VH-VL binders against q0atu2. Designs and how they scored, part 240

Target 1, 119 residues: q0atu2
Amino acid sequence: MLDKKARIRTSREYRNVFEKGKRLSGRFLIIYYVENALDNNRFGFITNKKIGMAVIRNRIKRQLRAIVREYQGQVKNKHDIVLVARAGIGKSSFEGMEKDYIAIMKKAGLFARNANKID
Key: E = the ipSAE of ESMFold2; O = the ipSAE of OpenDDE; V2 = 0.75 times the mean of E and O plus 0.25 times the DockQ between their complexes.

## First folded at step 11 (VH-VL)

Design ue4 (framework fv_recibokibart; at its last look DockQ between E and O 0.81; V2 from the best seeds 0.73)
Fold by ESMFold2, look of step 11:
Structure ue4 (fold): chain C 119 residues (1-119), chain A 121 residues (1-121), chain B 108 residues (1-108)
Amino acid sequence: as target 1 above (119 residues)
Amino acid sequence: QVQLVQSGAEVKKPGASVKVSCKASGYTFTSYYMHWAKQAPGQGLEWIGEINPKSGGENYNQKFQGRVTMTRDTSISTAYMELSRLRSDDTAVYYCARDKFYWEDLYFDYWGQGTLVTVSS
Amino acid sequence: QIVLTQSPGTLSLSPGERATLSCRASQSVESEYLHWYQQKPGQAPRLWIYGASSRATGIPDRFSGSGSGTDFTLTISRLEPEDFATYYCQQYGDTPLTFGQGTKLEIK
């Protein structure tokens, strides 16, 4: 579970990321991201009803939070990052989501150079 | 009516730079991402990158990274794409196109008319 | 990156015939992120089919799109003279965004 201070919580905070940031599309995720004025990162998660039933969407959010938590120490600091689950994510395995997250965060330049050293 | 109007054709020498403009009208300029694409003569389309016109934040196709700069001027609803160190294979029609700001229904619904850039010695 | 391969490169047909244009992706693309554009000489591309199967505003119902995974098709049930153009598929499933090389549909 992510620490409460590391979570984007309000609609205004989410809108700030969308409007002031930039984005990148991956296979299962789109990320929107922007630098913040804090000393830490914050993460937000969006799933929509196109993904599936509420139980499936809740499982996806839980899996994404676990992935983010696992790699949190490798993320460049002072960023607000919103992960948007794309419609096809329900077909992905946990490992598929994890690989997509790593790939898209690397494309965005949000992983430190040591981020590849996970094996 | 949504319209994207691009600057006119350009002829450049190798090594020069070109800056193409794309003026938007009929919609709120800062509410849609702007993209640029290249179409070389007789060839298909290649995505160059996108810019958030509200923030100025951009992401480029790695193929063009280091030679392309995308900017905008929100006061005149205009996006720009500058390509430097021009080569003969940069000869192409360059298009601007917009898509929605959010993650649903992402496709290019409106395009500029295109700008022919010719690079010749 | 996801490579889109269209076939045939050129399709020569007469008005009234049925046309089938293929787009094959190098890896799976969700149908929501696969789009088709029409382009005539000297003009910009125009959105034609989005999400693999949904027609853009004003597109006649003789156009239909289908497919999933790696294999997508655009079908024109009965060709009209105005349908002769180049058609491109495009994916928004991964960055960088990519287009197929196009299928030129020309009058025989």
Scores: ipSAE 0.788, ipTM 0.910, lowest interface PAE 1.0, mean pLDDT 92
Fold by OpenDDE, look of step 11:
Structure ue4 (fold): chain C 119 residues (1-119), chain A 121 residues (1-121), chain B 108 residues (1-108)
Amino acid sequence: as target 1 above (119 residues)
Amino acid sequence: QVQLVQSGAEVKKPGASVKVSCKASGYTFTSYYMHWAKQAPGQGLEWIGEINPKSGGENYNQKFQGRVTMTRDTSISTAYMELSRLRSDDTAVYYCARDKFYWEDLYFDYWGQGTLVTVSS
Amino acid sequence: QIVLTQSPGTLSLSPGERATLSCRASQSVESEYLHWYQQKPGQAPRLWIYGASSRATGIPDRFSGSGSGTDFTLTISRLEPEDFATYYCQQYGDTPLTFGQGTKLEIK
């Protein structure tokens, strides 16, 4: 479970990431990311109704949080990162989501150089 | 009304650079992503990349990576696409296009009129 | 990348006829990320159908879009003279964004 400290929680914080950050679209995820002035990373998660019913959205959020937590220590510091779930994510396996996350984060250059677990 | 007005036609030599502009009006420039596309003569469309006009954050097609630079001037609601180390196969009409939504429904609802760039010796 | 293949390359028909344009994706694309554009010579593309089946503003109801997965179709029930143009499909299912090579609808 992600600590409260590591989570984007307010609408204002989300808006800041969307407006001031970069985005990168993957197969199942769109990530928005921007440097922050903190000593830690913060993650946000968005699941729209297009993804499916609330039960599905909640499941996907849990899965994405698990993925983010797994690789949290390998992400470059001082970033706010919002994960937006795309429509097809509900049809994906957990491994598929993880693979997409790793791919998109690598493409964005958000993993630290010493991150070996993702290779 | 929403309008995207691009700069005029360019003629360049191989190895040179070209910078195309796209001036937006009729909407809040910084509220929509700007995209660029390439259309070679008689060919289809290629996506070059996108830019967040508010932050300047850009994302390029790997095909153009290293040669393309997208920028913007928010004070005049203008986006720029610069292509360097030009070659003959860069001859094309280049379009800017507005992303319909900032975070959802990613399609291009408005397009510039296009800018012809001709690369010839 | 996702490759979109349109067929036929050229479609020659007369006004009043039915036109069926195909767009096939190399991998599955969610319908909401598949769009169609119309382009006439010397003009910029114009949004025509978005989300596979929704007509853009001002688009006549003789145009319809359908499909899912890897197969999408644009249909014109009764061709009007102004409908003759090139139509492109486009996907935002993954980056890079890609377009089909286009179908040129020409008058017979």
Scores: ipSAE 0.614, ipTM 0.896, lowest interface PAE 1.1, mean pLDDT 93
ESMFold2 (binder alone), look of step 11: mean pLDDT 93; pTM 0.949

Design ue5 (framework fv_recibokibart; at its last look DockQ between E and O 0.67; V2 from the best seeds 0.00; counts 0 for: pae O 2.5 > 2)
Fold by ESMFold2, look of step 11:
Structure ue5 (fold): chain C 119 residues (1-119), chain A 121 residues (1-121), chain B 108 residues (1-108)
Amino acid sequence: as target 1 above (119 residues)
Amino acid sequence: QVQLVQSGAEVKKPGASVKVSCKASGYTFTGYYMHWAKQAPGQGLEWIGEINPKSGGENYNQKFQGRVTMTRDTSISTAYMELSRLRSDDTAVYYCARDKFYWEDLYFDYWGQGTLVTVSS
Amino acid sequence: QIVLTQSPGTLSLSPGERATLSCRASQSVESEYLHWYQQKPGQAPRLWIYGASSRATGIPDRFSGSGSGTDFTLTISRLEPEDFATYYCQQYGDTPYTFGQGTKLEIK
């Protein structure tokens, strides 16, 4: 779904985001994020057992990966970003997750501002 | 015993800055996020922002963006909130509060005693 | 942002009576992220109910919380003198986190 260099892969990489970054909460997601020293972004995904059974958690991960891929061209470079699924996400539609992702990434200042979004 | 002890009351003039401290004890300071909230006289509570005490990374309520700075000194387990370009409507009690580092069961379980900041001409 | 509106603003009751405090959200909040705090004059807020219905440590069982979606309630089944205070609901469901304006529960 995402190429290998755009994935957070190791426990050390995840720990670095949590320890050295910051976070924001949305309705279905919490993101933890930190600037990295690379020329690209990296993404990680967490779903724990409290969300549901393995088939549900795997579906949510696949949906979140698809959303991230769809919007990756809008994400400011040089960030490690971990998406954590919150309680209630299992009842959400793909569109609901997508809307929440867009909103929280904007609040984090991680989307590039486009010409059609003037405050 | 978890305890958050804040600095004493401040009286400031419009246009000045104030820096409020919050000293933590009874727990691992860098294991919990620190938040700040405002309560104007006779009013409810308003969230100002949070800081990761380990990294110093912060997020602010947009209402306070540009005027608030949150910092910390891990060597003395102390968080700080500085509010600049003070206005009369900044007169309030300011609270620190902590919550868990991770994403489950997030709530403000311990609060400081509050610091009254008065802005008057 | 999510606006929390509490009602009534002031609730005047006598010890022994049942109190019902309302919190209405401008958009749906998952129950796990809706919390209640008690505050007495001159004191900091204190966590009271978390996740809409779970009592914080040491909170008497006469306090109960309920609700989902946009409507949440805090109920005190039989008021004790120590229960007269201001109660705030708070959402941790979306940044910025917000509080209701409070319900002051006062002795009649």
Scores: ipSAE 0.676, ipTM 0.881, lowest interface PAE 1.5, mean pLDDT 91
Fold by OpenDDE, look of step 11:
Structure ue5 (fold): chain C 119 residues (1-119), chain A 121 residues (1-121), chain B 108 residues (1-108)
Amino acid sequence: as target 1 above (119 residues)
Amino acid sequence: QVQLVQSGAEVKKPGASVKVSCKASGYTFTGYYMHWAKQAPGQGLEWIGEINPKSGGENYNQKFQGRVTMTRDTSISTAYMELSRLRSDDTAVYYCARDKFYWEDLYFDYWGQGTLVTVSS
Amino acid sequence: QIVLTQSPGTLSLSPGERATLSCRASQSVESEYLHWYQQKPGQAPRLWIYGASSRATGIPDRFSGSGSGTDFTLTISRLEPEDFATYYCQQYGDTPYTFGQGTKLEIK
């Protein structure tokens, strides 16, 4: 699980990212990201009802948190990043979701080009 | 009512730059992403990029990256698209278009009237 | 990128006839992210159908959208004179966002 300090938690914090940040759309994810004034990155997750039932939304959120945690050390510092799950994500495998995350983060310039799985 | 009014037609020579404006009214300018699209004569539409008017954050189609710059002036609710190193195949009508939502129901619900840019020697 | 291919390129019909326009995607697109626009000569595109099957505000019920996956269709049950235009499909499923090449619906 992500550390509490690594989480976007308030509606105001989410709104700030959406309004002041940049976005990139991937196949399964839209990421919104903005620089913060902190020494750490914070992550937020949005899974709305369009994704599916609560059970599905919770599953997707758990999977996304796992992915984010896995690659946390490779993300450029001082960013607030919100992951918005897109409609098709419920049909995606974990690996597909992971690939999409990596691709979109690299495209956003938040990952190094040679970013890979951390063991 | 929502309106997007673009600047007038431009005639440029190859190698020059063009900056097209899109003035928004009838809504909160900073509350919606602005997109730009290209339509060559007799051709379809091509997405150029998007900008967050509030932050100025932009994303471009890789095809135009390096030549396109999107900006905005929030004080006058105006978005700008600048295309540099113009070529003949840049001759087209360019449209601005509003994105209705930040993360839901993403489509272009309002469009500018278009700006014809002609590149010829 | 996702390529949208529309067919036919040109459709010649008379008022009162049924029109069927096809949009095929190179890869699967969620219905929520497939849209249609109408464009008449000298005018900007106008949102027509969104989410594959929802009519935009003010769009007559003779227009309908359907489809999923890679195959989408715009249908006009009974053509009116004002319906003759070019129709474009567009996907918002992945960047870069892309349009079909359009289907020109013209009077026979």
Scores: ipSAE 0.201, ipTM 0.799, lowest interface PAE 2.5, mean pLDDT 91
ESMFold2 (binder alone), look of step 11: mean pLDDT 93; pTM 0.944

Design ue6 (framework fv_recibokibart; at its last look DockQ between E and O 0.80; V2 from the best seeds 0.63)
Fold by OpenDDE, look of step 11:
Structure ue6 (fold): chain C 119 residues (1-119), chain A 121 residues (1-121), chain B 108 residues (1-108)
Amino acid sequence: as target 1 above (119 residues)
Amino acid sequence: QVQLVQSGAEVKKPGASVKVSCKASGYTFTGYYMHWAKQAPGQGLEWIGEINPKSGGENYNQKFQGRVTMTRDTSISTAYMELSRLRSDDTAVYYCARDKFYWEDLYFDYWGQGTLVTVSS
Amino acid sequence: QIVLTQSPGTLSLSPGERATLSCRASQSVESEYLHWYQQKPGQAPRLWIYGASSRATGIPDRFSGSGSGTDFTLTISRLEPEDFATYYCQQYGDTPFTFGQGTKLEIK
């Protein structure tokens, strides 16, 4: 689980990322990211009704949090990052989601090229 | 009503640069992503890139990366696409297009009228 | 990248006839991210069908979209003279966003 300080919590914080940040669309995820004035990264998660019922949305959110936590130490510092789940994510495996996350984060320049899973 | 009005036709020589403008009206300019597309004569459409008018954040098609620069002037609700090191195969009509939503129902609901760029020696 | 292949390249029909346009994707695309645009000579593309099956505002009900996965179809039940144009499919499922090469619907 992500620490509270590592989470985007308020609608205002989310709006700030959407309005002032960059975005990048992947197969299962769209990431919005912007530099922050903090010493840590913050992550937000959007799972709207288009991806499925509440049970599915909650599952996806848990999985995304797990993925983000796994690679948290490899993300460039001082960023607010919002992960928006796309419609097809509900049909994806965890590994598929993870691969998509890694790919899109690397493409965005938020990961080192040699980013690997942290055990 | 929503309108996207692009700058006029351009004629350039190989190696030169061209900057096309797209003036938006009828909506909040900074509230929607702006996209650019290329259509060579008699050909289909090719996505060039997108820009967030609010932040200036942009993403480009790798095919154009290194030669394309997207910018905007929020004071006049205008987006710009600059293409450098022009070559003959850059001859095309270039369109700006509005993305309706930031993260939902992603499609291009309004388009500029297009700008013909001709590259010839 | 996802490649969209439309067929046929040219479709010659008469007013009153039924038109069926195909769009095939090189990999699966969610229906929500497959769109169709109409373009007439000298004009910009215009959104026609979004989310594979939803008509854009003002689009007549003789137009319909269907499909899923890698196969999508635009159907015109009864062609009107103003329907003759080029139709493009487009995917917003992954970057770079891509278009089909288009199907030109021309009058026979």
Scores: ipSAE 0.430, ipTM 0.856, lowest interface PAE 1.8, mean pLDDT 92
Fold by ESMFold2, look of step 11:
Structure ue6 (fold): chain C 119 residues (1-119), chain A 121 residues (1-121), chain B 108 residues (1-108)
Amino acid sequence: as target 1 above (119 residues)
Amino acid sequence: QVQLVQSGAEVKKPGASVKVSCKASGYTFTGYYMHWAKQAPGQGLEWIGEINPKSGGENYNQKFQGRVTMTRDTSISTAYMELSRLRSDDTAVYYCARDKFYWEDLYFDYWGQGTLVTVSS
Amino acid sequence: QIVLTQSPGTLSLSPGERATLSCRASQSVESEYLHWYQQKPGQAPRLWIYGASSRATGIPDRFSGSGSGTDFTLTISRLEPEDFATYYCQQYGDTPFTFGQGTKLEIK
């Protein structure tokens, strides 16, 4: 489970990432991200309404949290990162989401220099 | 009405730099991402990158990384794209275009009129 | 990166005819991230169809878009003189965003 200090929780915290940061689009995800002033990373999760009903969107969030947890040790510190699940993600496998997350985090330069090679 | 007005045509020598401007009006400048695209003569469109006009945060197409810098001045609602170490194949029309800030209905709804940059010795 | 291939490269037709323009993606693109732009010589592109099938504001109903996955189509049911232009498909599904090479729709 992601540690409570590693979560973006409030509307103001989310808005800060959107307004102060930048974004990158992947096949299933868009990330918004910004450097923070903490000694740790924080993650937020948003599902696109077009994905489907609430039960499906909640399942997607849980899958994304699991992916983030698996790779969190490879993420450069001091970042707030919001993952937005795009409409097509409901048709993807867990492995497809995972590959997209890895790709987009590499494009953003958010994995540390010694991160595992995933290709 | 939404308008994006770009700076005038430029003629440059290889090795020089060019800075193109895009002045926005008719909307809240900091509420939309600004994008830049290249169209070489007789060719299609190529995305260069985007800038968050509120923060100045940018992301570039890897193809242009290292030669392009995007900036903005929020006090005059103007975005800029600077391309350095110009080559003859940088001759093109450069467009600014805006897009929504958030993740739904993402498309380029308004474009600048284009700026012709000619790189010739 | 996702390559968009448009066909035909040039389509020569007369006013009143039906036009069918194809866009094929090298990887699946969710339809809501596939867009079409019209461009006339010396002018900026204009948003025409978004989300594969939705017309932008003011676009006449003779234009329709369809498709999903890797295959997308722009159809003009009855060509008007103002419709002769170059049309580009564009994907907003993965960075870097890419455009097709265009289909030039010209008067026969």
Scores: ipSAE 0.716, ipTM 0.892, lowest interface PAE 1.4, mean pLDDT 91
ESMFold2 (binder alone), look of step 11: mean pLDDT 93; pTM 0.944

Design ue7 (framework fv_recibokibart; at its last look DockQ between E and O 0.73; V2 from the best seeds 0.65)
Fold by OpenDDE, look of step 11:
Structure ue7 (fold): chain C 119 residues (1-119), chain A 121 residues (1-121), chain B 108 residues (1-108)
Amino acid sequence: as target 1 above (119 residues)
Amino acid sequence: QVQLVQSGAEVKKPGASVKVSCKASGYTFTGYYMHWAKQAPGQGLEWIGEINPKSGGENYNQKFQGRVTMTRDTSISTAYMELSRLRSDDTAVYYCARDKFYWEDLYFDYWGQGTLVTVSS
Amino acid sequence: QIVLTQSPGTLSLSPGERATLSCRASQSVESEYLHWYQQKPGQAPRLWIYGASSRATGIPDRFSGSGSGTDFTLTISRLEPEDFATYYCQQYGDVPLTFGQGTKLEIK
């Protein structure tokens, strides 16, 4: 799991990202991102009932956290980033989510273009 | 009630710029993304881009990248779309449209009445 | 980008008849991301169907949407005079957002 300092926790922190940040939509994810005044990145995750039952939403969150954690070192620093899971994500594979995440993060300029999976 | 009222028709020469406005009322302007679409005469709709009225953050269709600028004035709940280096094929009706859901549901529930922009020498 | 192709381009029918409009995507689109709009001459588009099969507020039940993957359909069970217009499908499965070229439903 992500370090506590790497997580967006409060509703106010989320609101700040949504209101002041930039949005970019992918197939399974919508990312909202804004620069922060910290020396680290923070990530937030949003899943709602449109995705499915709580068990599904929790699964999706776990998967997204795993993806974010794996690529955390490749993300440009000083950003608050919220991942909003789109309704269709419930039908996606883990690999599909990962691919979408990488694509959208690169498009947003938050990843280097040569970013790849870190084992 | 929600209303989007756009500025009037424009006639421009090639190479000029046009700035279309979209005044929102009946809802919290900064609470919803605003989109812009192009409809050439007798043609379908083309997405131009979106703007977050709260932050001013925007995303553009690559087709219009470099020529389009979306802005907003929150004090008067008005969104603007400026298109520069106009050419004849920019002749179209331009629409602003509200994104119903700010966070994840992405369809347009309210539209402006449209602004005709004619580009001719 | 995802290209949406609607068919037919023009559909000529009489009031009381059944209308079937097709929207085909160049790649798979989640049903949740496929929408339909109605547009009459001189007017802005209006949301008609969202999420492939959900009627917008105030839309009569003679309208229905269906489909998945690459094939989507808008059906009007019994045409009323006010139904004659152009219908556009739209996708938000990928950026850029795209629309079909439209199907003009005209009176025979």
Scores: ipSAE 0.511, ipTM 0.878, lowest interface PAE 1.2, mean pLDDT 93
Fold by ESMFold2, look of step 11:
Structure ue7 (fold): chain C 119 residues (1-119), chain A 121 residues (1-121), chain B 108 residues (1-108)
Amino acid sequence: as target 1 above (119 residues)
Amino acid sequence: QVQLVQSGAEVKKPGASVKVSCKASGYTFTGYYMHWAKQAPGQGLEWIGEINPKSGGENYNQKFQGRVTMTRDTSISTAYMELSRLRSDDTAVYYCARDKFYWEDLYFDYWGQGTLVTVSS
Amino acid sequence: QIVLTQSPGTLSLSPGERATLSCRASQSVESEYLHWYQQKPGQAPRLWIYGASSRATGIPDRFSGSGSGTDFTLTISRLEPEDFATYYCQQYGDVPLTFGQGTKLEIK
C-alpha cells in the first residue's frame, strides 16, 4: 500500500498530470507524468470499464499499487505519475505487469541510477 | 472538418537543419497529441515521437533522440518538428498525425499531407 | 522494440479476387493496439482498421481484420479497383511505436 502523502487524490491533481505532463505507452500500462513542486513522488491509478467488472478493476488497482510500492525507492524524486491500466491488462500475470512497469519507467527516465528494490 | 496542413518541400545540404510545420484546424488543437513519422523514398513508416501540444512535453524514438526537437505554437494551432545535423538518409517525406489525448482507442486518425525533405550535396 | 513483419511484400491480384495480408509481430501485441493503414502513392496514410478488427469510419465491409498474439490479418473479400494500394500494420502496444514494412497490393 502507498502512504497517504504519496497519493494523487483530487480530480484537479489528476488533470494537472494529464495536461502539464507527457506520456509513454507500454504493453499493459500507459503512464502520464510531470514534475511536481513537492519533495516527494505521488502516484495515481486509473482503470476503465473496458478492463472488466468492478471487482476485476479493483484487483488490478491493488496489484499496481503493490508494484509501485515495491519500486518506489527507485523513482526519481518530485514527480506526479498516473498509471493507466490498458484494456488488455486483465490477461497479464502479476509478473507481466511488474516487468511492463519497470520497462516503461526506465524508458521514461524515471528510475534513479543504482536504486535498490524496496523490501 | 479536421485538417492537418504541412509546410512545403525543402532541399537541404548535409549538416543543416530543417523545421517542418503542421497547422491544425477543425478541432481543439490542445486536445490531441501530435506525432511525427518518417517515410524514406519507397520505404515504410517510422515513428519519430510525440508532443503534448498543451504543455509542450515530448517523447522521442531513441533512434532520433538528440537530433529531433518538437515544439508548437498554440496561438496559431501549429506543431513543429526540427531535425538537425541532416544526413543523406534523412531524405524522406515527414508526416504529422494526431491521436487522442487520453488512453483509450489510440491510433492515428488524421494525417498531414506530408513534407518532402531532400538532403543532397 | 516490437518488429512487425508483413507478408507478402507485394501481392498481385485481379479485381474480384480475395486478398489476405499478413502482419506478424516479434512479440505478443494485444489486439486493441494493432492497427492498419492504407496508403496510395503521393498520399498520406489513412486509418483503415483499428484494434485489429474494427473498421474506421467509411471503410467498406469487404475489409475485415482479425488476429491476436503475434499473428494478424487484413482480408478483402472481393477486390475493387480502388483497393489497390500499400497497407501497413502498426502497433501502439509499446514505445517506440512501429509499423510493418507494408504490403503492396497491385493489379495482376
Scores: ipSAE 0.739, ipTM 0.899, lowest interface PAE 1.2, mean pLDDT 91
ESMFold2 (binder alone), look of step 11: mean pLDDT 93; pTM 0.947

